# Designs tried in a protein design chat: VH-VL binders against q8k2p6. Part 9

Target 1, 141 residues: q8k2p6
Amino acid sequence: KYTSVCVGREEDIRKSERMTAVVHDREVVIFYHKGEYHAMDIRCYHSGGPLHLGEIEDFNGQSCIVCPWHKYKITLATGEGLYQSINPKDPSAKPKWCSKGVKQRIHTVKVDNGNIYVTLSKEPFKCDSDYYATGEFKVIQ

## First folded at step 21 (VH-VL)

Design W3
Fold by OpenDDE, fold request of step 22:
Structure W3 (fold): chain C 141 residues (1-141), chain A 124 residues (1-124), chain B 109 residues (1-109)
Amino acid sequence: as target 1 above (141 residues)
Amino acid sequence: QITLKESGPTLVKPTQTLTLTCTFSGFSLSTKGVGVGWLRQPPGKALEWLALIYWDDDKRYSPSLKSRLTISKDTSKNQVVLKMTNIDPVDTATYYCAHKTWPNYRISYYFDYWGQGTLVTVSS
Amino acid sequence: QSALTQPASVSGSPGQSITISCTATSSDTGGFNYISWYQQHPGKAPKLMIFEVSKRPSGISNRFSGSKSGNTASLTISGLQAEDEADYYCSSYAGKDYVFGGGTKLTVL
């Protein structure tokens, strides 16, 4: 298991509502949203877009970061890719929100003594965002 | 391009209030992520952080000196003012104002641009 | 008491590599991942040389590098030059404070 890494002060992340950090050579973004902290790989699983520059919106009752490149929606809490589908066989059917499953690796955030700590996750074993979190694309800044 | 300059009295008497002004150029305190801090350095001694003010008027103070410090900004004039009450000879130091930013939501804990400093001597 | 401890002085000959250590002494070590280093020549303002342990600001010579191991951060200056003679300070945050080491005087022999 990865060791927990302090990424900054709680008061600062609450102020900015998001921050980027490098944890064990992995660049991550931490969001403070609706009183909760969420951490994930900084690069979008789809094409490596910088998620820290995206907007947070609610879809199907879930807070999502919207990738600025291609507007992919990723749940803050679970890292799921959300999309809206229409049943082509039922023209009268309303669009339905669906999940692509976990596509963005989510990391654990803890607050202790005024500091924010991130622990990199090992689950799931493979995640789509891993492609952009390692190698030449591992660091945006 | 970024410059800061400290101004104020160079000689103050004990118990007085020290007022220092930082005038800067090349950036604005209206820009999100920007902050201006005050630091000091007694002759031959280490640096000490005093206060910091951010673009949104969030003010931070050294825990040990908080009760004596007041920081404020005038964005339109590109100025930050520091007031320190109950001055003592121990407060003799070169006082610096310095710039910091949080680029692309990278929280920083350093000061990247500094004024040349102004020596303030406290003597009766 | 400073949350960061530095040696009072270090020395080296031109062309050599020297290292200045900065050890966290505070119980709150959260800021240790954000170590910065400043160079200060006599009568001059501090100059940022390294930030976030190992990042170098633009315009800073690649002779300056930073690293950390355990509770000790290090500034390494390779190819030592006469102009490198200065005081060096490590810095970070501790709790709600910005903290500095006691400074290290580097002498180029």
Scores: ipSAE 0.867, ipTM 0.939, lowest interface PAE 0.5, mean pLDDT 95
Fold by ESMFold2, fold request of step 22:
Structure W3 (fold): chain C 141 residues (1-141), chain A 124 residues (1-124), chain B 109 residues (1-109)
Amino acid sequence: as target 1 above (141 residues)
Amino acid sequence: QITLKESGPTLVKPTQTLTLTCTFSGFSLSTKGVGVGWLRQPPGKALEWLALIYWDDDKRYSPSLKSRLTISKDTSKNQVVLKMTNIDPVDTATYYCAHKTWPNYRISYYFDYWGQGTLVTVSS
Amino acid sequence: QSALTQPASVSGSPGQSITISCTATSSDTGGFNYISWYQQHPGKAPKLMIFEVSKRPSGISNRFSGSKSGNTASLTISGLQAEDEADYYCSSYAGKDYVFGGGTKLTVL
């Protein structure tokens, strides 16, 4: 289990509503959205796109970060990939929202005396975003 | 090439208001994540932070001095102004303005480029 | 009293490695992920040498390195050169304040 790392102050992240940090050599993004903090791997699980540059939108009642490269939708709360399925027997039917399951690793955020702490998660043991979190795929400064 | 330069009076009398201007080039204070701060260093003593203004006009002040400080910016002139009221001989110091940025939303707690400084002497 | 304590001076010979310490006197350990180091030659402005404990800005020699252990951060200068003679300040953010150590004078013998 990783130790918590202080990454910044509440008053600063609330200005931009997001921030990036390196926690135990792993690059993360933290979003402040609807009064809650959400931390996840910064590189999109699909092709490593920079999630800190994406827009947050609601889909099917869930807040998602939308990767700017291929518009993959990742839930802030759980790191699930959302998509719409279309009924092939009736293309005019309303598409259904589905989940690919957890694809983006979510990390724990705690606030103590105005300091924001991130604890890297080890669950699930494997997560697709891990591929882009290794040393050869680190974010370029 | 980021540069900053402090200007203002070199000699002030006690009780006056000190006005310092930071004129900069090589960046814009309209750019998200950018800030300009003021610091001072009394002769032979440590650095002391005074104030900071961000691109969105958010203003931060040293807790011990905030009742005496006002920071403002003029983005079109590339200037940041610090006013310090009720000057006293203990305020004699070299005053610096300094640049700060949050590249890729990496929030920073340091100043990367500094002006050359201007010595302000308070008469006694 | 300063919340960051540094030794008043340190010395070394050319080619040697030296280490300057910076110890937090407050209990706020969160500030030590913000630690930075500045070099200041006489009559000149401070220059950022290290940020976020151990990161070097572009253009800073890899002879300068930073680390931390507990409440103590360290700046290490390897391959000491005459031009390294300067004052060195650590800095952090705590209590909504940018806090500086008292400074360490490095003398190159």
Scores: ipSAE 0.717, ipTM 0.860, lowest interface PAE 0.8, mean pLDDT 90
Fold by OpenDDE, last read:
Structure W3 (fold): chain C 141 residues (1-141), chain A 124 residues (1-124), chain B 109 residues (1-109)
Amino acid sequence: as target 1 above (141 residues)
Amino acid sequence: QITLKESGPTLVKPTQTLTLTCTFSGFSLSTKGVGVGWLRQPPGKALEWLALIYWDDDKRYSPSLKSRLTISKDTSKNQVVLKMTNIDPVDTATYYCAHKTWPNYRISYYFDYWGQGTLVTVSS
Amino acid sequence: QSALTQPASVSGSPGQSITISCTATSSDTGGFNYISWYQQHPGKAPKLMIFEVSKRPSGISNRFSGSKSGNTASLTISGLQAEDEADYYCSSYAGKDYVFGGGTKLTVL
């Protein structure tokens, strides 16, 4: 279940900039962005939205995938949910970017001999996106 | 309904350049993720991939035949052209053009629709 | 020598289930997760039957199924019918190439 799985040619993923794949019965999305590869659960941790259909934008200096359903922002690198907060008691306060912590499970991507390999995360902590990946609402396209 | 049809000479002399045209319908080569490839099959032998062109004019060639192949497209005419130089009797085969697509960011490594093929005989 | 190896021929009687194997012979096994299968009747173009190891295109009979174990992919045809008699090719990619097996002739007895 945690062995590395080839998901395609590097040149093809770079061409497409993103791709979906099934790794050990888990559907994931792989992004190629700014010269780096990022893999995560395909379904958004919030309500299961299809992240492969979202737009990538920078927030607080971090590249994020924006869920097309509810515009939740997820960092590509760490799977953190980002949001802006403002102190209502401070009249001069400016919005500040905050993190909800890791909400989306990130998987490992490696390049070898022109191929891209994905290894599912073995981290023991429970991630919100696990619900849609392994729970009762698991969806594999 | 996707259809492809190969056209070109059925008899070619050695050392000449073979030009084949694929005319297709039911899809557009301007659609992201779409590609058209060429394959061939010598009589009684296995299939061999030759070339592939994508919607963005990205061209892929068989490593062994790359130096002899040129693939191009005319999106407005729904045509893809394959040129093979320095033809030899060993190149006698049925030549196919075929459709490929990457729907919903799913990269594919297969051809889902094929033309009927055209037999090209190389003889002096 | 091809990157994919198939038996030259297989046979079965109507109603039986047969399996055609496709074994990777190259060290580059990256494309083995993308095995596809084509059916080809005499004088006809290949027809895609299975892609990505086990997925069926729309319109393809559920009698055709695909699987893989280790470095061997398998096409299984259940409830064998006379019209299934054809050549079958496995395919994948290897490096920058698209590769095919040598083909298997299926005879329905």
Scores: ipSAE 0.867, ipTM 0.938, lowest interface PAE 0.5, mean pLDDT 95
Fold by ESMFold2, last read:
Structure W3 (fold): chain C 141 residues (1-141), chain A 124 residues (1-124), chain B 109 residues (1-109)
Amino acid sequence: as target 1 above (141 residues)
Amino acid sequence: QITLKESGPTLVKPTQTLTLTCTFSGFSLSTKGVGVGWLRQPPGKALEWLALIYWDDDKRYSPSLKSRLTISKDTSKNQVVLKMTNIDPVDTATYYCAHKTWPNYRISYYFDYWGQGTLVTVSS
Amino acid sequence: QSALTQPASVSGSPGQSITISCTATSSDTGGFNYISWYQQHPGKAPKLMIFEVSKRPSGISNRFSGSKSGNTASLTISGLQAEDEADYYCSSYAGKDYVFGGGTKLTVL
């Protein structure tokens, strides 16, 4: 399960700046952003939204993928869910950026001779994105 | 239904420039992840890739033939054109255009739909 | 640039299973997830049978399967039928080139 899998070529992902792959039966998305590769579970931890269709934006100095369904913000580097804490009862509210902790499982990306390799995370902690990566409801046609 | 059709001369003379047109339907070359390639097959021999053009006008060429090839597209006409310079009898082959796609950004390294091919014979 | 080696020919009787091999040089060992297989009947265009080593396009019979081990990919055809008589090519991507094997002629006895 934890062996590297070749998923594509650098010259191709750099055109779209993203790609999807299946690594040991787990669906992942790989982003190329600011010269770095970031791999994570493809379905958003919140409701399973398709992260490969989201936009990347900066929040509080961190690059995030924004889920297209409910606009949840996930840091590319660590898989943390970011949100703003706003005090609506205070008329001069000062927005505060907060983290829900790691919610989206991050995987390792390495490049060798122009080939992109992904290695799934070994971390045993329970990550919310695991629900959509491992417990996906089977569609019966 | 995806279809592709090659057109151009069937007989050419050495040193001429070969121009082949791929006319296609059932897809748009403006769609992200879509590409059209050219390949050839000399009589009784293996397939050989020549060139590929992607939706964003990125052009890829066979390393051994790059200096002789030019690929271009006209998305409004559903056409891709290949030009090959300095034709020689060794270039006698059936020429194919072929479709590729990256569904959901799953990058592909194969061609899924092919034209019927057109035989180009280079005279001696 | 990678060389893909296939046997020149293979034969089998109707109903049998046959396997066509495709062997890459050591320079291609990291790229074997790119292996595809094409079928070509005489006078016809190639048809994609297998992509990404073992995946089957929609409409392709489950009698066709693909696998790999080390530097060798294999196309297996079970329940051999007369219509399977054709040339078969493996293909990969290496050195910024789409490379093809020399082809294997399958004869159905």
Scores: ipSAE 0.698, ipTM 0.848, lowest interface PAE 0.8, mean pLDDT 89
Fold by OpenDDE, fold request of step 22:
Structure W3 (fold): chain C 141 residues (1-141), chain A 124 residues (1-124), chain B 109 residues (1-109)
Amino acid sequence: as target 1 above (141 residues)
Amino acid sequence: QITLKESGPTLVKPTQTLTLTCTFSGFSLSTKGVGVGWLRQPPGKALEWLALIYWDDDKRYSPSLKSRLTISKDTSKNQVVLKMTNIDPVDTATYYCAHKTWPNYRISYYFDYWGQGTLVTVSS
Amino acid sequence: QSALTQPASVSGSPGQSITISCTATSSDTGGFNYISWYQQHPGKAPKLMIFEVSKRPSGISNRFSGSKSGNTASLTISGLQAEDEADYYCSSYAGKDYVFGGGTKLTVL
């Protein structure tokens, strides 16, 4: 279950900039962004939205996938949910970006001999996105 | 309904250049994820991939035949053209064009719709 | 010599189940997770029967199924019918190439 799985050619994912794959019965999305590869559960941790259909934008200096359903921001690198917070003591202050912590499970991506390999992560033990990655809610395409 | 049809000469002499045209309907090469490939099959032999062109004009060629192949597209005419130089009797085969797509960012390595094929015989 | 090796022929009686194997012989096995299967009747174009190891295109009978174990992929045809008599090719990618097996002739006895 935690062995590395080849999900396709590197040149192909660079072309599409994102791809979906099934790794050990788990649906994942892999992004190619700014010269780096990022893999995560395909369903958003919030309500199971399809992240492979979202837009990538920068928030607080971090590249994030924006869920198409509710516009939740998830960092590509760490799987953190980002939100803006208002200072109650200074209502005129600019909202600042904060992290909800890791909410989306990130998986490991490696490139070898022109191929992309994904290894499912073991950590953290529990992640919010796990709810939509298992059972009847998992994505099957 | 997706359809593809190959056209071109059915008899070619050695050393000449073979030009084949694939005319298709039911899809567009302007659609992201769509590609059209060429394959061939010598009589009584296995299938062989030749070339592939994508919606964004990205071209892929068989490593063994790359130096002899040129693939191009005319999206407005729904046509893909394959040229193969320095033809030899060993190139006698049924040539197919075929449809490929990556729906919902699912990269595919198969061809789901094929033309009927055209037999090209190379003889002096 | 092909990156994918198939038996030259298999046979079965109507109603039986048969299996065609496809074994990767090349060291470049990146595409082995993307095995597809094609059916080809004499004088006809190949028809996609299975893709991504076990998925069926719309309109393909559920008598056709695909699986893999180790370095061998398998096409299983259950409830064999006379119309199933054809050549079958497995396919994948190897490096920058799209590769095919040598084909298997299925005879329905």
Scores: ipSAE 0.864, ipTM 0.938, lowest interface PAE 0.5, mean pLDDT 95

Design W3
Fold by ESMFold2, last read:
Structure W3 (fold): chain C 141 residues (1-141), chain A 124 residues (1-124), chain B 109 residues (1-109)
Amino acid sequence: as target 1 above (141 residues)
Amino acid sequence: QITLKESGPTLVKPTQTLTLTCTFSGFSLSTKGVGVGWLRQPPGKALEWLALIYWDDDKRYSPSLKSRLTISKDTSKNQVVLKMTNIDPVDTATYYCAHKTWPNYRISYYFDYWGQGTLVTVSS
Amino acid sequence: QSALTQPASVSGSPGQSITISCTATSSDTGGFNYISWYQQHPGKAPKLMIFEVSKRPSGISNRFSGSKSGNTASLTISGLQAEDEADYYCSSYAGKDYVFGGGTKLTVL
């Protein structure tokens, strides 16, 4: 389950700046952004929305994929869910950026001789995106 | 309903430049992930890839034939054109154009729809 | 560039299963995960039967299946029928080239 899988070529992902793949029966999306590769579960942790169809935008100094369904913001680097909160005791205060913690499982990407390899995360903590990482919530088939 | 059709000369002489046109319908070459390739098959022999052009005008060529090949597209006419210079009798083959896509950005390394092919014979 | 080796011919009787092999002679075939199989009847264009080692396009009979082990991919046709008589080509991507095997002629006895 945790062996590297070759999913494609650098020259191809650089054209679309994203690609999807199935790695050991797990659906992932890989983004190429600011010269770096980022792999994560393809379905948004919130309601299973298709992250490969979302836009990448900066929030609070971090690049995020924005889920096209409910506009949830997920950091590319760490898989954290970002949101803005308001202070109910001071309605004049500006909203502040907060993190829900890691919600979207991030996977490892390595490049070797132009080949893109993905290795699934084996970190023991549970991510909310794990719920949608099954064949029942397929996007790619 | 994806269709592709090859057209061009059926008989060419050595040293000439071969020009083949692929006319297609049922898809747009402006769509992200879409490409059209050219392949050939000498009589009784294996398939050989020649060239590929993607929606963003990125052009890929067989490493062994790159110096002889030029691929281009006209998306408004739904056409892809292949030129091959310095034709030789070994270039006698059926030439195919073929479609590819990256469904849901699943990058592909195969061709899913093919034209019927056109036989090009190189003679004296 | 990487070569893909197929047997020149195979034969089988109706109703039997037949397997066609495709062996990469070089380890630079990108992990051999891009193997595809094409069927070609005489005078017709190739038809995609299997992609990404084992996946079937829509409309392809489940009698056709694909697998790999090491540097060898296999196309298996179960319940062999007369219409399966054709040439079969494996294909992969390596060295920035779409490579094809030499083809296997399947004869249905």
Scores: ipSAE 0.724, ipTM 0.867, lowest interface PAE 0.7, mean pLDDT 90
Fold by ESMFold2, look of step 21:
Structure W3 (fold): chain C 141 residues (1-141), chain A 124 residues (1-124), chain B 109 residues (1-109)
Amino acid sequence: as target 1 above (141 residues)
Amino acid sequence: QITLKESGPTLVKPTQTLTLTCTFSGFSLSTKGVGVGWLRQPPGKALEWLALIYWDDDKRYSPSLKSRLTISKDTSKNQVVLKMTNIDPVDTATYYCAHKTWPNYRISYYFDYWGQGTLVTVSS
Amino acid sequence: QSALTQPASVSGSPGQSITISCTATSSDTGGFNYISWYQQHPGKAPKLMIFEVSKRPSGISNRFSGSKSGNTASLTISGLQAEDEADYYCSSYAGKDYVFGGGTKLTVL
């Protein structure tokens, strides 16, 4: 089920600004960025790359985790895939940031008395990251 | 391959400062997620955690003993040092240093490799 | 008065299963996902047997298993062998402290 799981202490995640965990047999990554916690599936929706090894960068005013394999950009807040479109009729125009919609499943983080709890998403819609959330793709022991 | 070894005095007098050194090999204290802790075990009694130092020099201390403890590291010598002030006979114990790590940023709350321990006896 | 309570001793015969309990005396429900178990033979350092309630380090026999229910964690040793005779300690993290149970002496009859 989707009961909350304690995954660690605030004082520890704030040192690394990220941590990995297994929540009900599902691998997740939790980022601490700009004072907020964000949890998502650990493997990138595109090809299963390890998001815990990626860099966080801002694109179009949104903080994103950048997958180290193919540099896909996933918003921390919503799990949307961002990409740039280029106007071929005006190559001097600034690239336009677009969204593919929600591609990476986001999970809920709560803090209680210094403990970090993760609750897996209850939302029934399909996320592309679900494909990589199986035992055959696991990389965390 | 990971090894830790405790060294220091075997007999100390009350009120002195105890200095213990942990010398280790098979890992680096520069590696993100790595820490070295100190624990003790009085004869016939339970284990008790004392202190922990992480790769980034963050120091953690047992809440009940914090005022008496100082932990430090020398990464170039592969050493961690614990000092405990105002020694009392109740501090007679075997003292251990121990390794911990956060593989893949999996934050841990256990110690996976331990030194052999060194007995410290405090005279009455 | 340890924050984690274990029975002082347990015993079993070779080939049998035994269970060692570890009960929290305070209500830190988050701390029980951090439960670890250590084995200590006489004159030796503790050895990690179980971490995160039920996970085994590499090289630890699958005869050792861990579980929890409510405020009680359990270490189960199946197929009991003479070399299993040792002291066993549970450990958790609570109140910014690594806490240990009082230990359980396992005797193999």
Scores: ipSAE 0.738, ipTM 0.879, lowest interface PAE 0.7, mean pLDDT 90

